# VH-VL binders against Probable D-xylose utilization operon transcriptional repressor (gntR), part 7

Target 1, 226 residues: Probable D-xylose utilization operon transcriptional repressor (gntR), of Paenarthrobacter nicotinovorans (Arthrobacter nicotinovorans) (q8gal4)
Amino acid sequence: MDATSKRLTRTTVASQVRDFIVMEIAQGRLPLGAPVREMEIAAQLGTSQTPVREAFRELAALGLLESRIHVGTRVRQLAEKDLVEAVPIRSALEGIAGRLAANNYHKHAEEVRGSFEAMKEVAEGGDRRVFAAASTTFHRSVVRAAENASLLRAWNALGIEVMTILAMASSDIPLDDAAESHRPIVDALEAGDPELAEHALTHHVAAYLPATAHSNGGVDAAVQAS

## First folded at step 4 (VH-VL; framework fv_tarlatamab_arm2)

Design g50 (from g01 with heavy chain N101G)
Fold by ESMFold2-Fast, scan of step 4:
Structure g50 (fold): chain C 226 residues (1-226), chain A 122 residues (1-122), chain B 109 residues (1-109)
Amino acid sequence: as target 1 above (226 residues)
Amino acid sequence: EVQLVESGGGLVQPGGSLKLSCAASGFTFSGYAMNWVRQAPGKGLEWVARIRSKANSYATYYADSVKDRFTISRDDSKNTAYLQMNNLKTEDTAVYYCARGPYKYLSHFDYWGQGTLVTVSS
Amino acid sequence: QTVVTQEPSLTVSPGGTVTLTCGSSTGAVTEGYYPNWVQQKPGQAPRGLIGDTYNKHSGTPARFSGSLLGGKAALTLSGVQPEDEAEYYCLLYYGGAWVFGGGTKLTVL
């Protein structure tokens, strides 16, 4: 949904405000750690405070904004600690998903391949928010292909899209390289090889660990940690 | 401002060929994917073919019903997209529309031409 | 081959709310199919309304919204106007290719 208008629509004002802030964060125009004020956003978008306050509540619940008494609201700053804690869990869950998905791939091939091609399509557009959403959609398609509802619920609870948005906002990685890095996952699933798929997913996700967690910036440190 | 104008339709016998053109104006043509969509008389819309921009190496995609018979192409210097239709069948009879996008965002087919009628009849 | 299914026809009163749905023969429609919605009025070329599930074209009225509902893509019109009477088509993304639904004829009485 586009949220760059000074005048917002009646039916989706709060969601348009939410999308506007998410886009500003993803593109780096609203810096990580920056203060965000309800009145300023309301004035900028030509709307009242009520839908802005509602959007702030939603974004705080999603972990994109932080609100504290007497400190105010700020864009969440992605900390090394957050990735060190979440990446090993995500890696383990997606490794399990890959192993299971390889056996079910024939039923889910169109969605998984489609999501992969979509990442490549949006990468050249340079829109990091759209890419973050496409990347999240691809990973979710693999987890869905595992046909394990408990695994999908656990994966959804990790806030993968929020982490991806924050990572994209703080990164200059070329989006076409980011998209292409997912090809080994698709190849392993198409080969129907559970062990190769597990390896491809765990290796790919482990690469999200911060450089400071690596002795040499390599995958070996991440694999040992996870 | 954005205009797409199709041309090249007409009556042709089964097994014949036609080349459709889509002349674009009012936007930076070279930056957008272009699509062909058809609609048989009294029927719904059917996506036919797509060609991406130069940034995506002019990648092409086709509906199974037309693959190996139709070829989509473009000439960015003339702001024009083409659909070469070979070995035409009676079931190819339709109004053929040119549509812009989706490309960068996989968002929508935002602008369409008026359409050109192709009739395949013996 | 892959079939995308829509309600053939729906009727709504002026000012009312109506939701059109779009399903796939391959299974549940998810955000991974990048649902798009197109409007076509009699004798006119189609026009884009919604892309990527909920992304509005700039010319699309505020009363239109896109979503996912019960394993299907959905197009909702709230506060329907007489000029909204038209055929509505969804289309889904299958790895570079697109597939249209059969269309829904919306009658506004």
Scores: ipSAE 0.485, ipTM 0.748, lowest interface PAE 2.6, mean pLDDT 84

Design g52 (from g01 with heavy chain N101H P102G)
Fold by ESMFold2-Fast, scan of step 4:
Structure g52 (fold): chain C 226 residues (1-226), chain A 122 residues (1-122), chain B 109 residues (1-109)
Amino acid sequence: as target 1 above (226 residues)
Amino acid sequence: EVQLVESGGGLVQPGGSLKLSCAASGFTFSGYAMNWVRQAPGKGLEWVARIRSKANSYATYYADSVKDRFTISRDDSKNTAYLQMNNLKTEDTAVYYCARHGYKYLSHFDYWGQGTLVTVSS
Amino acid sequence: QTVVTQEPSLTVSPGGTVTLTCGSSTGAVTEGYYPNWVQQKPGQAPRGLIGDTYNKHSGTPARFSGSLLGGKAALTLSGVQPEDEAEYYCLLYYGGAWVFGGGTKLTVL
């Protein structure tokens, strides 16, 4: 790649690299705590190191990667406190997404229902990390259906994929039940009911909170504060 | 090793019927969704039908072009998927492939059979 | 109904890099459509290359990669070899139904 071409497209390419790395983490190919090398990612995606370095910097700022002198870059080792903090924020954002998506659902029905059916198929395999990726794809499809670019950017910035992996790893719910638990969301959206969609998403996401959630850091504390 | 072997193709008159079979081996057949895909002479690939596993209640899906004429089914005890084709039209002439849909990552058309030719002609 | 569009033909030199794209008439292609890529050489059955956007199927060479690019699914070949000359098809998932693209004939000159 020449420098001029790289400069003109580096922001767009960096965004694509960021999305790729996030999906690699969600799919389990970059495990929590695993090392990540800029040169390896650049080679995989057929790009230069500059947009990869920019993506790494952004992911570090989002708390998904950590980089230290003499240690290198790795996927952050997340703890349950991170999930406790993120779930109330995710619940609020997805509640807004559901309300907006109900009004636009006819334009996005194929993607949303397709993603829902995909979760049921992936559940058959019993792999919780693969299911976490499918679940994240479903929730992102609902946020996309809201047709609000700022909301989607905010949701993507929250590290939902890694939080979902952590939630699934800490849960023993059968995957078929986990998949089916999303049906009320789809039903509310198909009914075009903004209030039901908001409630379905808020309630569903709240269930991702770990059993050991702190009283002042849990969903109840967040709901009371709002 | 994973293998898919199609059979049952042949020459049939318009309006006739034919039943294709896809014999699977080398994997736990009951855990995988199965697809039928066809390719008319000199044309591209066209998805025809899909049947899910028991965990999804053997749910079936069909392309609009074959809906109500074709029926996909499976017999997990025989590791075999079937495509019952009724009221065949000349446009149904094609090589019919059986393809496995991976459960690990949805949309994993990872293994395909060699195909069986169906010719609808008078 | 839904039309999935691919470049009809593309040419690349041995050792070069080429990107094939896959678009939908219903809007931007996202990971929610679970893009798949299959390769078919003349006189042979198709073989799976990529599922779920970028998940390489067993046996897919390292030079193949999948991604999302500009509202389309993309298949990139880096360091192309003569044996990569083939028809490439994409597949998108629509709520239980699958739709194939028209295919791209890749010529390696």
Scores: ipSAE 0.549, ipTM 0.756, lowest interface PAE 1.9, mean pLDDT 83

Design g53 (from g01 with heavy chain P102R K104S)
Fold by ESMFold2-Fast, scan of step 4:
Structure g53 (fold): chain C 226 residues (1-226), chain A 122 residues (1-122), chain B 109 residues (1-109)
Amino acid sequence: as target 1 above (226 residues)
Amino acid sequence: EVQLVESGGGLVQPGGSLKLSCAASGFTFSGYAMNWVRQAPGKGLEWVARIRSKANSYATYYADSVKDRFTISRDDSKNTAYLQMNNLKTEDTAVYYCARNRYSYLSHFDYWGQGTLVTVSS
Amino acid sequence: QTVVTQEPSLTVSPGGTVTLTCGSSTGAVTEGYYPNWVQQKPGQAPRGLIGDTYNKHSGTPARFSGSLLGGKAALTLSGVQPEDEAEYYCLLYYGGAWVFGGGTKLTVL
């Protein structure tokens, strides 16, 4: 077997469980503060409790789940402060992703274009949570196109789906405009221009900062965490 | 209750034309993309055509096998989608289904009609 | 031309667990292809089961689940019932257009 086959087979069931739970939180089916039980998730996904327990540990380390004595495991209550702190990190990671993805775009163009079209379709329905999920899928396709496994793991660790829901909730931007705001990213990638792609992604993600952070100086204010 | 009802199928000679209709009820038709999917006797499902809503300028998409011969359209005032089939070939013989598709509800291809049979033969 | 591949046939015992997979000739199937699963019983119209990788239609029994597995979309049935004997089709999204897999005939014996 070659290195690609070996690397793909290393994708764990636990990672898939983790991604599922993050998506359930992002789409509101698993509410903030709600209890989460290993056996219920295992039954729902048709898997054993071992990978579910591993996923719970990972999500707790990421601050998405909270395990407390006597109360069990629950979805953490997220605050605007968490978004303000995470957006600069996401912006930096996606800027790197855009730069790298521009050089590999021909291998990933179908997925990236497909995800962009999906965002336009979802925007039509007006559901901000569903749009947040579609937007997250698009951004993940760009990060995947960077062909950097460490970058993808770091990006996945940020809980982007939940972060995007909070960003959408804090803005009144029409969803059609939100979808179209991603077009410069696609255009930069298709042009194969690493600098333009980095700029397009960094600028786009920075716009997810809440209005309060923008009033205090945008990304620079959010990064100031002395 | 959501219902999709296809009509317009029948026997037609090679080179002929047919226009299929899909009448929708029980939901806000204008908010959904509509698809035509066909199934030849004893074969699998094949996606044929798709039309988006007014918000996306009624954008249309076609499978390569039917491109330039079939035209999908819709009339939101009548809650009806159409498939105009021209220059029909024997390999177009199939049961034709319409199916709705709406990303906004985390549900794709959730409801289908019962189908209408199109037979292309002399 | 994109080809979507499924197992042609699978057999499972009542109460057993079976996983059907859906692969693409263009590379690994990710959530970016919005995998859908539909069920078709003999002599009946298809019905939607799963959309957008994991999202069940409201009428889909709890024993059905969707996932991504080894670069493919997957449909898992746990505690299979006799009435689950059917053809199962996956379909993937390609920027407005959809492509069906060849279908898997599930036999429950």
Scores: ipSAE 0.574, ipTM 0.807, lowest interface PAE 1.9, mean pLDDT 84

Design g55 (from g01 with heavy chain S107Y)
Fold by ESMFold2-Fast, scan of step 4:
Structure g55 (fold): chain C 226 residues (1-226), chain A 122 residues (1-122), chain B 109 residues (1-109)
Amino acid sequence: as target 1 above (226 residues)
Amino acid sequence: EVQLVESGGGLVQPGGSLKLSCAASGFTFSGYAMNWVRQAPGKGLEWVARIRSKANSYATYYADSVKDRFTISRDDSKNTAYLQMNNLKTEDTAVYYCARNPYKYLYHFDYWGQGTLVTVSS
Amino acid sequence: QTVVTQEPSLTVSPGGTVTLTCGSSTGAVTEGYYPNWVQQKPGQAPRGLIGDTYNKHSGTPARFSGSLLGGKAALTLSGVQPEDEAEYYCLLYYGGAWVFGGGTKLTVL
């Protein structure tokens, strides 16, 4: 198992490199669309090329970085189209999760409440990447509480964390407000009300949709003033 | 550069009181949650109390074993966290450590003090 | 109340690989419990190693890694050194409060 042991050690360093790049993106120091070079990152972090290359492959698989022939590696640009397409799917899946989770909440209350409190603490630190991770953990805890393996697999396949990181990097919403916006979801689950939980999740996720997106089956929505 | 220094430990009789201090330096203290953790002689670590920052209304949490006897507090102007221990029992004999939680890396117990010994004996 | 369980003791040879686990009496440990790992060497104050499942403290050697394994939090040491002989504690987050495991005494022989 020497090979396995060495792989785990390299993967750990690669995870630190990955977290660094994600943090730089979330804080705006590495802009969306900016070039990213293995040698520069390795030199900046005082590490070898191998874990950096592994981190680049992982981030590309997650859709945060993109590599093109003759162009090199760049931070993926978040397009409004990506959110317009993904949000309705996420809303539908999380609505189903909320309905199911309300019935099982007593078995999962500790994790769900814990994840909600974590978002409030992370918001205080002002780190948008760490908040995106905490938010993703909270939503995953609700989906997990649904106790439906197929739903969890489908939800995991959407790359929610990557989209949340990119959306938070492009957003100016105060993190305290972002965290507190999840309270109606927790309240509905604690009430054990499947319809209220579905509504709370659906409404919350729909708020991630850009104000300029279509509504009412293709009729353009009015742009919100605030 | 980050340092946490505990003080205020000593010998006290059962039913007595002690106030521990944790002096912080090298970081923006007001932005961090602070913990007290204790270790009885030859035993494992036990979490005792936690206080959040002002943004979370200085919310406090306690282990059941110390609830209603211990009070955690902080003075951000002095970069110091406190643990007021009342109605001490022999079971409270331990080294008391101060530890911080950074919000940049959520719930990381990254820095600890050297500890201060509290002995409750008759 | 909730009990956090660790192996009381483990032995590993220098250069070997060992994995310590951290379980909860209430069910599977997930990232939602923000598992932390702390090292305490004989006669010394505790030192943070891993926070939030897999996030390393800046002073933590590359040979240490955190993960989730089989419904438990895991701490893996690869290429173990003699100086790694210590007590290792996990702790889990329960909505503001923390609960420590009983600790694992790692012996390096």
Scores: ipSAE 0.340, ipTM 0.703, lowest interface PAE 4.0, mean pLDDT 84

Design g56 (from g01 with heavy chain S107D)
Fold by ESMFold2-Fast, scan of step 4:
Structure g56 (fold): chain C 226 residues (1-226), chain A 122 residues (1-122), chain B 109 residues (1-109)
Amino acid sequence: as target 1 above (226 residues)
Amino acid sequence: EVQLVESGGGLVQPGGSLKLSCAASGFTFSGYAMNWVRQAPGKGLEWVARIRSKANSYATYYADSVKDRFTISRDDSKNTAYLQMNNLKTEDTAVYYCARNPYKYLDHFDYWGQGTLVTVSS
Amino acid sequence: QTVVTQEPSLTVSPGGTVTLTCGSSTGAVTEGYYPNWVQQKPGQAPRGLIGDTYNKHSGTPARFSGSLLGGKAALTLSGVQPEDEAEYYCLLYYGGAWVFGGGTKLTVL
């Protein structure tokens, strides 16, 4: 019983360390690609290395940190190539989702509208990690509304939440503007127009492509290249 | 120390009006959405109304059972939320609770007041 | 029109494990409904326990946990204590509006 209580206490501290690092990354205070040292985090938070090590292991599994034996741990950096490859796939999957979801809107309207309103509410708080989670929930609600299990599985496999957290960490966009940028998607779904919904989703996702890739022809060019 | 204190309850005749107040302290009131929740004697909880913060233009939402009869409002300078109840019915008899909802997280009805009793009877 | 459904009553022995569920008439409950759990003891004001499916309020004991289970929101108590005897309500988010479940009376004996 004592051993169980001590493990729960250690796990709680590790969870706090995990949340701290995620927030630092999301808010841009811990830059993409920056080294992260167990001893420095332990000293900063007034804790031992054991819960920090546990937090690092968890975050590496989630893809937020990159850990290599003997090299050390770094905040994962999305290379331009990674986004050029992933964004067209995400755009295609979410475009299909939008088209299908428009036909099923009446069954899913409350969830989709609810998640959109949630994004607007959390945006006013300024917490980029919380916003990234709300944004991911919104996009997943649209994919779920497509009523296609294979599509949802494929979409979940892309690591959208991790990509969103890393994108928010590298972005200075005001969160209220980020939230409002999703309104055309909701409007298209409410109109029940499959073609408009597909266009709204593909256009919205294309905006996640890096500025350099955008100037070179955007998502369409990247799809042809990839 | 977060506190919510309701007041303004009492006995009122059917068709009458009553205005409830929820005085908040111990937190930055202006940043929180505020809710009114009621509970009829021996019955369950029923959400009544919500008002968002200034950042969301004080948007208001109502349960169908009270829409067009009740008005939720707030005065951030006084750290107080209000519920104006018009055309009261015997079915409105309940303890009325004030509850906050943090804007940073849409996810909590974390603090509640002690409630104020409204009895609608002839 | 929208109805949120909970078990009317459940019984559990001290030290046991019990799971309460919360369903929606609109379909499967997902994280998009921001499920909340509230505890109320007789003659007392309600208190928040869990928000957004699994996020504990700061005062919530470790033995309480939230999750999604079988298309419903779930509240699990592990190692139940006598003081956990109470009514438990879930709330689901429908855009700007919230809807309470009918409540579950948890008896600990």
Scores: ipSAE 0.020, ipTM 0.582, lowest interface PAE 8.4, mean pLDDT 83

Design g57 (from g01 with heavy chain H108Y)
Fold by ESMFold2-Fast, scan of step 4:
Structure g57 (fold): chain C 226 residues (1-226), chain A 122 residues (1-122), chain B 109 residues (1-109)
Amino acid sequence: as target 1 above (226 residues)
Amino acid sequence: EVQLVESGGGLVQPGGSLKLSCAASGFTFSGYAMNWVRQAPGKGLEWVARIRSKANSYATYYADSVKDRFTISRDDSKNTAYLQMNNLKTEDTAVYYCARNPYKYLSYFDYWGQGTLVTVSS
Amino acid sequence: QTVVTQEPSLTVSPGGTVTLTCGSSTGAVTEGYYPNWVQQKPGQAPRGLIGDTYNKHSGTPARFSGSLLGGKAALTLSGVQPEDEAEYYCLLYYGGAWVFGGGTKLTVL
């Protein structure tokens, strides 16, 4: 029976509401920590409260919104602690992925190059949500090129897409610079150099650590702190 | 109202040349990548060429079947994209469509022209 | 030469559900290929339906949806209408260049 999988691929009003809220957060129009009200979103989008509540529950489960009794729903803020804990793990996993992917690159080159070019394309439009999605797709393409199913499952479990959306929402870095920062990764993979690819990915991801961690000894200090 | 209008098609002999135009209106042309897509009689769609914006130095891409024979270009001041076709072959016979891509997304080829017929025959 | 493969023809009854697939000769189709779906009716220019795997064009009816299924891109029509009878093309992104599938002729009987 394939009826369930077909049903799950449908675009619902709730999905459209989720996409709208994510875009508002990514573009900074809905600031980090700002209150979000069901009735206001429903009125703005010309829909009923039911799909809006469904979207709020889903976004809360993804960690983009937080909801508390008597306080209401708010856009989640990234805490320094979240990045200090998650970035070293992501860096280690993507370093392993880069080393393995360099050896398999000829089988995956079109997907990796394509994802990199896609980041450059969407950067021109200035849409931070779309860029966050493209960046996540690029990193996943490198992890997939490692041809290690356990690594891909572990990487998917980290909530990388949510972290990237929240980081983009809190950042004023030009998107063209963000896209170009990935070029050394592609260059290392194209060279088929496992050591260089591991270094390129490890250092790229480590750059997402908060400035305080960098001033106090970088990744080593963050690993000690976590 | 978004519109794309192709022109310049016609009958040409093998080895000949032809230049197609795609006139755009109803949107900010300079903010979009432009594509040429062709369809041979009774056959499927085939992507031919793409040109990006000035921000990406008008980067161009071609299908292997037309590489070194076709040149895509654009004139943002005239809201027009072009396809210069040289050393035409009988297998280049097709309806040629222009289609836009939003730079913001790699979303759909959202708007297409009505097409212009190119016939390469002796 | 990369080849993008689609079912040549499919038939579905009005009100029924049908899924079209799009595969690549280079391996599994992922979101990294930015699958797009285009509809063409006889004697008409093509029109965009779905971009970036599941993102609908403005004006695409709710009954159309995009997804990834078993290493392929998929276009699903639920509650098919007679006007949905058309040729459907997928296309995949390969670093600036696009490659079309051979097209699927959908017959609504």
Scores: ipSAE 0.256, ipTM 0.681, lowest interface PAE 4.7, mean pLDDT 84

Design g58 (from g01 with heavy chain H108A)
Fold by ESMFold2-Fast, scan of step 4:
Structure g58 (fold): chain C 226 residues (1-226), chain A 122 residues (1-122), chain B 109 residues (1-109)
Amino acid sequence: as target 1 above (226 residues)
Amino acid sequence: EVQLVESGGGLVQPGGSLKLSCAASGFTFSGYAMNWVRQAPGKGLEWVARIRSKANSYATYYADSVKDRFTISRDDSKNTAYLQMNNLKTEDTAVYYCARNPYKYLSAFDYWGQGTLVTVSS
Amino acid sequence: QTVVTQEPSLTVSPGGTVTLTCGSSTGAVTEGYYPNWVQQKPGQAPRGLIGDTYNKHSGTPARFSGSLLGGKAALTLSGVQPEDEAEYYCLLYYGGAWVFGGGTKLTVL
């Protein structure tokens, strides 16, 4: 029993370290591209290096941190290639989720509406990284409403939270507009229309690509879309 | 620095009315959503009402137990939130707390007032 | 009416670790319910402790942490101090409305 108790406590510490680093990045206290040292985090949180090392490994696998020879460990910057590859997959998965969720919405309306209202409240505060977390929570609520465990596992495997945090930290989209852009998704789900919900999700997610790929203010995105 | 000071509590008879005030200082009041939370003697906390900032059109929300009887409002020029309580019942007897929502997180209560006692009794 | 459930009372020794949980009658508690934790010491006004599942309010000691565990929100205290003896309330977000749990009385012996 003692060994089991110690293992659970150790696992909880490592997950707490992971959550702490994610929140530090989300809140801007740990900037994109900033170096991160295991011993500094261990000292700051009053823990040993072992759970910190485990958290760093996990965050590197998720794409929030990266390690390079002679550079050390740092907070990752999103590459254009990452979004070009991930956005179409995310769009397809969330489209399926929307179609399925429309038929189950009455069982999940409370969480989905709550998450949407949360995005509007957070947008009022103007913190882009906090908004990214709220947006991720909203999309996950829709995927959960699909009641398809395989779909949720696949969606979680894409690192959507990480991608959203990094993308929002790099964008200048007004947060009120970002929050409001999700209303067609909620409206489609409340109408119980699977086709409309699939379309709303696929269109919404696909729109993330131009905003991040074309950092020059969007003129090139309109031209290249044709 | 941040302070919330409640006033207006007292003894009222069943069916009566009472208006509570929450005077805020030490922060830009107009930018924050405000809540009222109550606690009956020896019992737990119960969320009562919330009013959002002007940016959210002063949207209001109420617990089912007080809907149609209580009205939350605010006067940004006076840095004050209000709770108008009508048709009071014995079960409304409680300490009423004013509490602020932080903008940054979706967190309900970062700062609380000291509370004001409302006793509904004959 | 949604009901939020907490353990009525828990006891822990000074320096020990204890985890309080927060469940909902409407299903599993997820991050979509934005769990919050509030501390109230005897004879005092409540104070915010944890917001949005993991986020500590200013002044919350490092020994407090929030998480999601087994379909419930959780508040963990590690290295408990005598001054941590208090009533702890969770609350969940339902689209603008907040619903409190019944509270957990933590005794530090």
Scores: ipSAE 0.634, ipTM 0.793, lowest interface PAE 1.5, mean pLDDT 84

